# Designs tried in a protein design chat: VH-VL binders against q9vjs7. Part 12

Target 1, 121 residues: q9vjs7
Amino acid sequence: LRYSQGTGDENCETLKSEIHLIKEEFDELGRMQRTCNADVIVNKCEGLCNSQVQPSVITPTGFLKECYCCRESFLKEKVITLTHCYDPDGTRLTSPEMGSMDIRLREPTECKCFKCGDFTR

## First folded at step 4 (VH-VL)

Design u10 (framework fv_roledumab)
Fold by ESMFold2-Fast, scan of step 4:
Structure u10 (fold): chain C 121 residues (1-121), chain A 128 residues (1-128), chain B 107 residues (1-107)
Amino acid sequence: as target 1 above (121 residues)
Amino acid sequence: QVQLVESGGGVVQPGRSLRLSCTASGFTFSRYAMHWVRQAPAKGLEWVATISYDGSNKQYADSVKGRFTFSRDNSQDTLYLQLNSLRPEDTAVYYCARTYVEYTGDEFSELDKTFDYWGQGTMVTVSS
Amino acid sequence: AIRMTQSPSSFSASTGDRVTITCRASQGISSYVAWYQQKSGKAPKFLIYAASTLQSGVPSRFSGSGSGTDFTLTINSLQSEDFATYYCQQYYSYPLTFGQGTRVEIT
């Protein structure tokens, strides 16, 4: 509940979600070296935000509707290790060098209601 | 793997009720918005209802508003669709479906109004 | 509600053919269009979203294009497993709506 934001039933928060990540690695000549995957838990923004309606002499309805979306206000970089790596023939790789792949991804650490389509508030 | 299994369909007379269930497995059910979509015999797809991840927000097609009630039990990984005051035009296969979540490398987005995994469907027939 | 109209209603084709299906929205919906494939007696399969983005695991012979009100799904070099009914769907706003479907039949 945030008084200055209007309705008490609005909820916009950071929620954990499971996703399947796949990454292909290629050499300098564009030849596939390996493909790695893993199921990982990442944060996402989820919730409901009010739509704002204000009078307008320009729109056919007499109102301009502004939609608010639950979006990230801060992002954090996270390193994820993909543990299921395969060579181009589909054989699983188990060596320390080839059996896992680190990738960097960004996930939200704070979510807030912003006007839909705006990158910043 | 992701799996959705519907049940509760059957043959019923006009004006009666049925309760459909959809059991989810293979993913964290409580973090996904879920949907019901139906298909009448030899007809196309028709969206019926959407429920948010926590059950606090629901959307219904105009044709079913006031007659159908969508709910979920996150502790049991199950969706329910209560069908009341059934009409012959409600005859259809009813599918439950999961919302699509996209990840594109360094970016994450949720496409909450699209359907990436579907159940096998359960048949509801309303006739005398 | 946003009406989605597909054309043609059915299409007769042979393996190796290039098939194009069109979908028209009754109002501008930017790129908020998804495409689904449904084989007889089966649940639909997710193919494309954002009008042109192919879902992971979908063969590259499938492609989508369009924005605003006019959208197309193209299958280059049709394969035997592609005979199915295809549906477009707008996800710009509620209520969510599908096209009536286009059946791709073997000649």
Scores: ipSAE 0.000, ipTM 0.524, lowest interface PAE 15.9, mean pLDDT 79

Design u2 (framework fv_firastotug)
Fold by ESMFold2-Fast, scan of step 4:
Structure u2 (fold): chain C 121 residues (1-121), chain A 129 residues (1-129), chain B 108 residues (1-108)
Amino acid sequence: as target 1 above (121 residues)
Amino acid sequence: EVQLVESGGGLVQPGGSLRLSCAASGYSISSGYYWSWIRQAPGKGLEWLARIYHSGSTYYSTSLKSRLTISRDNSKNTLYLQLNSLRAEDTAVYYCARHRYVSIDETQVWKFEDAFDIWGQGTLVTVSS
Amino acid sequence: DIQLTQSPSSLSASVGDRVTITCRASQSVSSDYLAWYQQKPGKAPKLLIYDASNRATGIPSRFSGSGSGTDFTLTISSLQPEDFATYYCQQYGSSPYTFGQGTKVEIK
């Protein structure tokens, strides 16, 4: 018996994931002005990719193993709002201009199986 | 360089209480990092206890929540763990640790990954009569 | 809560050996948020691997992590004298954070 080589074995897909993001803002003198954070839902790549084991006369175990990882094949830019802003002393900022921060984030829109550690293969 | 130094351990009687300190150097604890307390009983594995963030957000181990309080003093750049109603099974080395964060890209956006990248040396708490 | 089980609980090895330690989760670890730590007697744990396969800063290339979902592996490709220690896996895909029971790597 052999493993199926179909999509059931390689099920690399885009899932929603909640992550905690933080951005620190500094002035032109390097002085911290504020830190903003939020829990945001973003896409992530998750799934099962084939790992192959081949007979080998060169390796000590008699086998050569190759791994494949589910990774992003294309990224899309997304603007998100960080809604919890604090001054350097940890005091909550509530003004319209300082109480929130928009950031640009890249998230996967397509995920595929690539050889682990190599984007071009 | 970021360093953590725990203190406040020692011998305590069952039913007593103890406050542990974690002094941070090399960065400000009020600047947006998560911090945790983790313990290890002699010869045993690691157990996560609590975390705190600069927003005032705290999280506790469900089994110990009623006996633990995590807090901070920004002016002293120090984190605390208060342990109440101590029992023999609370005997352990208590560690303070920082949650890992990574830059997402060149825009200085950081993502927390909740692996612990910096640890203190630990402080031993012995609960015995 | 996610329970992590390490295999083996202990092993004996010689310098130069390839060492493999596995960590099995009772349910899928979200985003493969799984870390590995090294702990030497009387010392705090040291982060080796995060996000299942990413090596922490300053960690030698002989250490590698792999796996996804419920099955994770730490590999030391050529064991060195300083690598005799206890190794722990930790998941942070869901709260509370949990650790495996540890694997002690002893000199043969």
Scores: ipSAE 0.013, ipTM 0.603, lowest interface PAE 7.0, mean pLDDT 80

Design u3 (framework fv_firastotug)
Fold by ESMFold2-Fast, scan of step 4:
Structure u3 (fold): chain C 121 residues (1-121), chain A 128 residues (1-128), chain B 108 residues (1-108)
Amino acid sequence: as target 1 above (121 residues)
Amino acid sequence: EVQLVESGGGLVQPGGSLRLSCAASGYSISSGYYWSWIRQAPGKGLEWLARIYHSGSTYYSTSLKSRLTISRDNSKNTLYLQLNSLRAEDTAVYYCARTYVSLEGDEIWKFEDAFDIWGQGTLVTVSS
Amino acid sequence: DIQLTQSPSSLSASVGDRVTITCRASQSVSSDYLAWYQQKPGKAPKLLIYDASNRATGIPSRFSGSGSGTDFTLTISSLQPEDFATYYCQQYGSSPYTFGQGTKVEIK
């Protein structure tokens, strides 16, 4: 709640969300070796971005609609460990090598309102 | 480990209203991406009813949107479904379900995914 | 709305059989966001396959999914006694989410 000064209509924020992640591992022949999952906390961009419609002589409709989307303005990489691994037959894997899987993902550390479809970020 | 338990079913009168609850444990509903209600009439298939996002945004089945309200109470970690103007054809087992998220590639997140965890269901019978 | 049609609506099979169930969409499913569920009498559905071909956690390797666009298939390579159930496909590529009518796999 203290994250927003409450002065603007735009409320594009980086929020922590718990998600269920699943990752499959395949060998070089495309055969599944294992599947791993975990519930992890990650950042996401969420919020309200203002849109506007104004008269335009440029567009065929006579109006220019500007749509703004809450998107990442800064990304940071992190490693997540998936702790629930299973072989192709659904048996839980518990060995040090196969019982967990590290994956890399990028998550937003800063979110801002950008024009939807805008490449200037 | 996520568990969902529905309640609020039973015998209800035609023309009345129904309010179902879905208590979540092992996971915060305010931290999840999507939560849905799905029903199944006796001997028939599955019908998706509504979903709610972690932000509180809602979406409804086109055919039922005028009679449905999905909501949540984050402090109670509970989802709700209200169905108005009940008819005999609303007789069904009602499930709540979580949409899980899978990663696509290393940096792409997918937020609209399959239902990986379902509650046990609660039977609603609409009869005079 | 995208309508999903499953074939067959029911089939009789024996333990050890290869079972194939198809799901046809009335229009292309975006990103192949198609799932398969198993449901036993009196129980909630269980996720088997998501994103057309990815097996859910804990699901045996005898279950596989394939297909893209409008045509999808669930295959059980060697049917086990616990596999007699009703199977549903579901698309989540567009709203509203829709399910197929179901395919009952019953003992011969």
Scores: ipSAE 0.000, ipTM 0.531, lowest interface PAE 11.6, mean pLDDT 79

Design u4 (framework fv_firastotug)
Fold by ESMFold2-Fast, scan of step 4:
Structure u4 (fold): chain C 121 residues (1-121), chain A 127 residues (1-127), chain B 108 residues (1-108)
Amino acid sequence: as target 1 above (121 residues)
Amino acid sequence: EVQLVESGGGLVQPGGSLRLSCAASGYSISSGYYWSWIRQAPGKGLEWLARIYHSGSTYYSTSLKSRLTISRDNSKNTLYLQLNSLRAEDTAVYYCARYVSIEGTEFWKFEDAFDIWGQGTLVTVSS
Amino acid sequence: DIQLTQSPSSLSASVGDRVTITCRASQSVSSDYLAWYQQKPGKAPKLLIYDASNRATGIPSRFSGSGSGTDFTLTISSLQPEDFATYYCQQYGSSPYTFGQGTKVEIK
């Protein structure tokens, strides 16, 4: 199966990535009710961004450095179903109510190059 | 890549106790679903002993639970098994094993079994 | 506890043969949560099949699993030299987890 990739900044792309998610559910007393997991395809940002270093009379190091990182410019909420649920004894849960868990996460729908932070000035 | 290395085996006397260690590398034992100890007597099949969850909760084989303690040290990424009141029939190779997989390219595909095993450590109970 | 009985306990086969191993459970295995492992002398077991019929990553297509409920089968469609080993079934539908007694596949 082919995975589509997102479009965005010319040197920074939204790509599909497979991650392993684990979520524990606890009762009011802090006792574990179940744990659910799944391998899920989500979007991630990946790419190359420019970095500049130039002489500066106003910085303590004598150089002004600007670093740019590929990161999310727009996030979208996505519902993910975790399909492997287990009770505290390690027995797999199979009922429709307990055998899967829906979670919400935010994933990038667009990626762009943003300044990584202030390293020198 | 995940690797498990057992240690602590050797010759022990009947009535004594043993403490085995399983050092994990390449993956945090606190982030995996759970970890088990499994043994195999010479020339015989596999016997599941105990498991510990990522949360720290434990479960034991009913026939052995009065003699077994499974524990972990997350800071050392190490799993432990203590077996008390040793008998000759406790002579076996002891394995630690992980139960969770994070592999596959298709949506929802993963392995649901003991996918990573240590090399095993031999315990001989004899006087 | 669910008891797993493998048949046969041992068999002799030649390279290229089709090998079938059966695992029978004393009671129904919940959701067909059954795995198959291969073990060579002096080595730890290696996962072949999980959830009765799904091949583990890196396992050749000549290995296949089938079955449901109380009757499960591992098939090797064309035996290779590296396949001479002992095979175990294991259920994880309920605790405690249990293994079959093993089936030894020997060279004829």
Scores: ipSAE 0.000, ipTM 0.491, lowest interface PAE 14.3, mean pLDDT 77

Design u5 (framework fv_firastotug)
Fold by ESMFold2-Fast, scan of step 4:
Structure u5 (fold): chain C 121 residues (1-121), chain A 129 residues (1-129), chain B 108 residues (1-108)
Amino acid sequence: as target 1 above (121 residues)
Amino acid sequence: EVQLVESGGGLVQPGGSLRLSCAASGYSISSGYYWSWIRQAPGKGLEWLARIYHSGSTYYSTSLKSRLTISRDNSKNTLYLQLNSLRAEDTAVYYCARHTYFSIEGDQVYKYEDAFDIWGQGTLVTVSS
Amino acid sequence: DIQLTQSPSSLSASVGDRVTITCRASQSVSSDYLAWYQQKPGKAPKLLIYDASNRATGIPSRFSGSGSGTDFTLTISSLQPEDFATYYCQQYGSSPYTFGQGTKVEIK
C-alpha cells in the first residue's frame, strides 16, 4: 500500500465572499497621501485537498510527503472601487478626486488542487 | 515586506513602569489598519492586551485596562504599549500584531476579519528585583 | 468575556494521522469570527484559519476549520513532521478578544 492514510474527499471550489479591502497611496517621496477601503464581494478559492504520504528510501523518515492546496486555476482581473478614503490623520475625504480609489484585483474563476507552495520550515 | 519589530523589553523592577515600542516597516501605521499587543508568559498561553484602531480609538483587556495605555506615533511609524504597576505576573514575551481585512498573494484574495495576520518577533520582559 | 476551552489540552500523534482539536465557547461567537493559530517553540504564532473555516494565505490544504456558534474544530487531515506544535483558537466576535488555552500536538 503506497498511501498510509485514506485519500478523503476533495472539495475545492470558487465561492463568493464579502471582504473588506484596504489600499494605501503614497506620493513620489514615499509619504502617505491616503488610505481607502470598501466592503466588496469577490471570488475566492475554498475547500479541502488531500495530503499524500508514500514510502520512500531517499528521505530520512522513510516517507515522501506531499501537500495539496486549493488555489486559483484561472484568474480574471476586476476593477474595484474603494469608496471610503481617509487622509493620514484619519479624516474622511469626500472630494470626487480623493474620495474614491479604483484598484485592479485578480479573482479566481476556477479553483483546483495544486501542490502547496514552499512551506518547509 | 511588512515587518513588525518590538523593543524595550528586558529586566524591570516590580512596581515600576514598562514602555514597549513596535516599529513597523513596509507599510504605514496611519493607513487604516488595526494593531494589538498580545503577551505570553513563559510556558503559558496567549493573552490579548490592547487594540488601537486607525481612528485612534483604543480597546483594552478588561482585567488590565487600568494599567495599560496603547498609543502610536504616525511620524515614527511606531506603536507603543505602556504598562504600569508591574508585578512578577507581567513577565512575558510581548508581541505586537496587525489586524487586516484582506491579503492578496499572487492571484488569491484572503480575508482576515480582525484575525492577527502579521506578528512581530516578540520582546521578553522579566519583572524581578 | 467569552471563555474558549480547547480539547484535548495535549495529544500524541504519528505522521499521517488525522488530528482534530475542538474549541468550545462559553457563549455564541458572533458571525463565527474565530481563528486558529500554530505556534512553535521560540516563535510567534502563525495564522492558519480565520472566520472559522477560511485558510489563511499560504496555509496547506490539510488544515481545515469547521463549526459555528459555540463549537469549532480544527482538523489536520494528514499530520506532517512540521505540524508538531501548539495550536490556539481565538475569537474576535466580541471584545475583549480571547484565546483558548492551547493544544500541544506531540510526536507519539
Scores: ipSAE 0.000, ipTM 0.499, lowest interface PAE 12.5, mean pLDDT 78

Design u6 (framework fv_firastotug)
Fold by ESMFold2-Fast, scan of step 4:
Structure u6 (fold): chain C 121 residues (1-121), chain A 126 residues (1-126), chain B 108 residues (1-108)
Amino acid sequence: as target 1 above (121 residues)
Amino acid sequence: EVQLVESGGGLVQPGGSLRLSCAASGYSISSGYYWSWIRQAPGKGLEWLARIYHSGSTYYSTSLKSRLTISRDNSKNTLYLQLNSLRAEDTAVYYCARHYSIEGDVWKFEDAFDIWGQGTLVTVSS
Amino acid sequence: DIQLTQSPSSLSASVGDRVTITCRASQSVSSDYLAWYQQKPGKAPKLLIYDASNRATGIPSRFSGSGSGTDFTLTISSLQPEDFATYYCQQYGSSPYTFGQGTKVEIK
């Protein structure tokens, strides 16, 4: 007896995306020691998930909405190297110890359509 | 143009330690790539052992991490693998390999192995 | 750890044949970070395919890779005499990196 208004194909993918990362390093007194940056390729979730609207006597609007969002279902840690390091005066750092910085990022390894949540909680 | 040459193999005694070298030429190991050691027992498949990045960051196979040390000497453009408490099961050809990376100053990921050394045979027996 | 199982473990083929090798993962391979290698007796492995479907530099067009998630395939469209070798799949989507057991392609 129920029906939905939309039945389009879902397309939720794990894609590679280029992002610009910056990380500042400070000493024990809160003084900047260096800033490192890089443009790096990371995974992201991208795509469309179906939503449906059907008549309802239960909701104040007269419709029951079900909304699905493309989100990470699985995350992994990846080590990324920031290769452009600068001292506080903007001078490029070239030593093996200071010229690059390894950081860990969490990225999606699998993306799926999940019911959309309230992200302001 | 890039070449990796392993050395340090041969007959070694059970219970001892093993140190292998991997000399890189035509390319600097400090250039920002990841480098790994992989082994292959006679007649068997490939097994990943450890990787290192030019910064000194290391990562190890969970089954072998207590017996392995990977290191490098940038001034000699050489990678090393130290194994302790050698067993007959450590008999294998040991390879060093470079992880494939997209060319550019800003992107270096661990990835597939695009350049391999010739391998060095290690035999553990009395 | 992700276990990779290749099928078949060996096959016999003739020059000109289409050869298909499959690699099945015990868990989904993150971002399809899967590679294929060719190894000839006494030689180091050679990278053929990376990221499941990208052919490495200098690799002939008869080699192709496909698949995603847990099921991956290497295809040689028209087998040449120099293609008789052992082929390995390898995942780098999660640590530790793991290899399949290998598939030996032999002369029929």
Scores: ipSAE 0.000, ipTM 0.519, lowest interface PAE 14.4, mean pLDDT 79

Design u7 (framework fv_firastotug)
Fold by ESMFold2-Fast, scan of step 4:
Structure u7 (fold): chain C 121 residues (1-121), chain A 129 residues (1-129), chain B 108 residues (1-108)
Amino acid sequence: as target 1 above (121 residues)
Amino acid sequence: EVQLVESGGGLVQPGGSLRLSCAASGYSISSGYYWSWIRQAPGKGLEWLARIYHSGSTYYSTSLKSRLTISRDNSKNTLYLQLNSLRAEDTAVYYCARHTYVSIEGTQVWKFEDAFDIWGQGTLVTVSS
Amino acid sequence: DIQLTQSPSSLSASVGDRVTITCRASQSVDSEYLAWYQQKPGKAPKLLIYDASNRATGIPSRFSGSGSGTDFTLTISSLQPEDFATYYCQQYEDSPYTFGQGTKVEIK
């Protein structure tokens, strides 16, 4: 019987994922000033990468199997606004200054298939 | 340090209602954390029942949604679970639990995970026929 | 609802053994929102692993998690006397959150 040399197209992409983020702000004595949170959309790498079994004159079995993983090839900083801020007693903060908090996160902007376990990208 | 203590268990009659309490100490329940109720029938596995969110939003297990109410009292730092129309199969240890949050490395930001890191000791509810 | 099936339902092992427990989901857990718990008799469950492979604070390095999609694994590399317990997987990819039926690790 014939063996397969490939398994179709790669489908490694940046997908949007909803995560819940929280940031606690403390004063210089370690007392909580406020807690801010939000459900935010961030990118993640997800997908199926090609793996293949191909003839090889180097391997004793006559075949070379390679595994590929969908991972970030480029990261970008993103400013995320946490829109739900609360004081230590649980009261909602609504002022323009205290009612929201900006934070910086890194997220994938490009994903590619890399050999699994290859960290020298 | 967060600690959770459940109370309100014991013997309950079929067709009745139960109201369980979960007293939190060491942190305010109103400041952006998720909290859940989870039960375990004797000799059986774990079953998630309901969660409450900092905004007051609630979510329920599909099979029990019509019989469950999750609530909180921020002034008492206490979570509640009410279950109506009790049946023998509601016999279980009832746990309250806090949803996990993990620090995003290099920042002062925490990502919420809907895994449960801190659990109460549990309270046994027996529904007698 | 996402159903989780653990394999095996029970196993007998000796101290020093490598123990592997599998959790299979009826739908893909693409965000890898999967946790593992240890429960000893009469006690509440204890979180071991979250996000499929991240060890919770204070959990010994002999515990490790792996997997993606529908197939997830908890491994105990060298079983210790305190590791005889029941282990549960849990998904949080979709509501309602669901648990596997449990795997009991017993003394051989």
Scores: ipSAE 0.006, ipTM 0.567, lowest interface PAE 10.0, mean pLDDT 80

Design u8 (framework fv_firastotug)
Fold by ESMFold2-Fast, scan of step 4:
Structure u8 (fold): chain C 121 residues (1-121), chain A 129 residues (1-129), chain B 108 residues (1-108)
Amino acid sequence: as target 1 above (121 residues)
Amino acid sequence: EVQLVESGGGLVQPGGSLRLSCAASGYSISYGYYWSWIRQAPGKGLEWLARIYWSGSTYYSTSLKSRLTISRDNSKNTLYLQLNSLRAEDTAVYYCARHTYVSIEGTQVWKFEDAFDIWGQGTLVTVSS
Amino acid sequence: DIQLTQSPSSLSASVGDRVTITCRASQSVSSDYLAWYQQKPGKAPKLLIYDASNRATGIPSRFSGSGSGTDFTLTISSLQPEDFATYYCQQYGSSPYTFGQGTKVEIK
């Protein structure tokens, strides 16, 4: 007995996703200096990858499930500006030096279908 | 710590409307957090209703969008859920909840996830004639 | 919408038992964005696991999550008296967020 996913198309690609980011900043004494946040558009990997199930003598269920997951094959560094900064009392900060915060994150520039890493059955 | 307290539940006639409140403490909701309303009918499971962002952007479950409005008042640090055209099937405990946020790549940068780490105690809405 | 089905719907167990609860999705859950909750009577749910396998802050090590794609598992390695509760899975890989129907863990 062998089960397959059928002949459906695989699609694994980078899609734009809106995520909300927060970063807290602390002074040299460990006290919160400010909290900055923003909604930012970043790439994410999303899509459908073909999978298969086949008979197995190794697994307790008698089947081995091979899963393929859409995940990043290439990452790119990106500078993101957090535009909403607040002091510890919740007051909006508006000065050029305190009213925004740049952070560096990695985002996918290429996505591919990879084996999901483990057979968990 | 963050605390959420719901209020505004009670007995409502079918076809009526109700406004629920969720008072947040320990956090300013204007800091940029995501918040949701989730309900649970007696003896049944959980159903997600709507989410709101710090900016006021909203998203609704497709089956209930026409009867629900989620909103916030940053000056009162309070979230709201308006329910209209109530039916017996809307009888449930209504919870407000905060979306989880997790560290990105071991840094001090945090990303929202749509699991819920802080919940209010819930408020019961009973729709009955 | 992604439908989540939990198995079993209920079980009876004794303190010290290993308990396994399965959550099966009707479609693949993007990025394995799946959470598990514990709910006791009259109380709000408590987050146990997020991202399929990450334990939430303060959650005992006897709770573990595993799985990917459409098949996910919550395991309690040695059941304690305070663990008798209803457990729910939730996916957040796509909107709308959906929950499983729940699994009630009752004392034998």
Scores: ipSAE 0.014, ipTM 0.600, lowest interface PAE 8.2, mean pLDDT 80

Design u9 (framework fv_tezepelumab)
Fold by ESMFold2-Fast, scan of step 4:
Structure u9 (fold): chain C 121 residues (1-121), chain A 128 residues (1-128), chain B 108 residues (1-108)
Amino acid sequence: as target 1 above (121 residues)
Amino acid sequence: QMQLVESGGGVVQPGRSLRLSCAASGFTFSSYGMHWVRQAPGKGLEWVAVIWYDGSNKHYADSVKGRFTITRDNSKNTLNLQMNSLRAEDTAVYYCARTYVEFTGDSWTEYDKTFDYWGQGTMVTVSS
Amino acid sequence: SYVLTQPPSVSVAPGQTARITCGGNNIGSKSVHWYQQKPGQAPVLVVYDDSDRPSWIPERFSGSNSGNTATLTISRGEAGDEADYYCQVWDSSSDHVVFGGGTKLTVL
């Protein structure tokens, strides 16, 4: 009978990834005002975690399979400036008000193996 | 309404060239990455190429690298695939597809991740 | 090169649950997307980022992804679900999109 996670072969790490980030902005009536984008570097969690199988009288299969997933253990917010803004017709916006958009996003600062199914995706 | 319409397919002999086009409408074409995906008769889906929103970066499947060139014209909302040195194994329906963008609060997407809109496809047959 | 493995076919009775698997080395560390394709038609996105659905796709469609296997689950199967289903990942090491070989779902 075990209650703690196993110490199997694991490789869960925080990795920097360059992504193309896009955000569409809509007005109160649901009409698109603009689309802004930029290439940004963000952290992501990547790797593998071990899984365990143990006898169980609760499950229909007679076994309880515990799966561990590489997930964020700590998140940090950062501000990203999207510098390429376009109107709905695809024309580049260059005004101070419409030509860029600041957004807040969360990225992992630390990644660890957690029991799968405890988080909503 | 969002729409992708492919054109330029046809029957061509081995070693020849063909140019496919994809006309986009109903969304801000210049903000999205675009892909070409093909499907041989009776076979599965095979990714061909991707081009970033501004045309600055491109990636190709190993089977077409050096023979195919993906380009785009954001002023005309058009995606193109120039196919050179065509082979019998290039026979397929060619689809253009858009990278999915999720928009709720802080939602974002990554290029090469998901295809939310596909064209109807254009058939390319390479035979003698 | 990264490879995704799907069973060639799966059968389900009307009203029952179908499960279509997608096998890949450490696929649980990747985001898996699923497409439905009916004969003569373009593919349609049904599940993205392992378990999320586009708003126009019924709740009967769900997904999971852990370890070496991702699964598309179709509850309360109906005749209209008969199609080929493809799983897909982005392989960051090669900058390639990889598709599974496809699974033909038959509703008997």
Scores: ipSAE 0.005, ipTM 0.571, lowest interface PAE 10.9, mean pLDDT 80

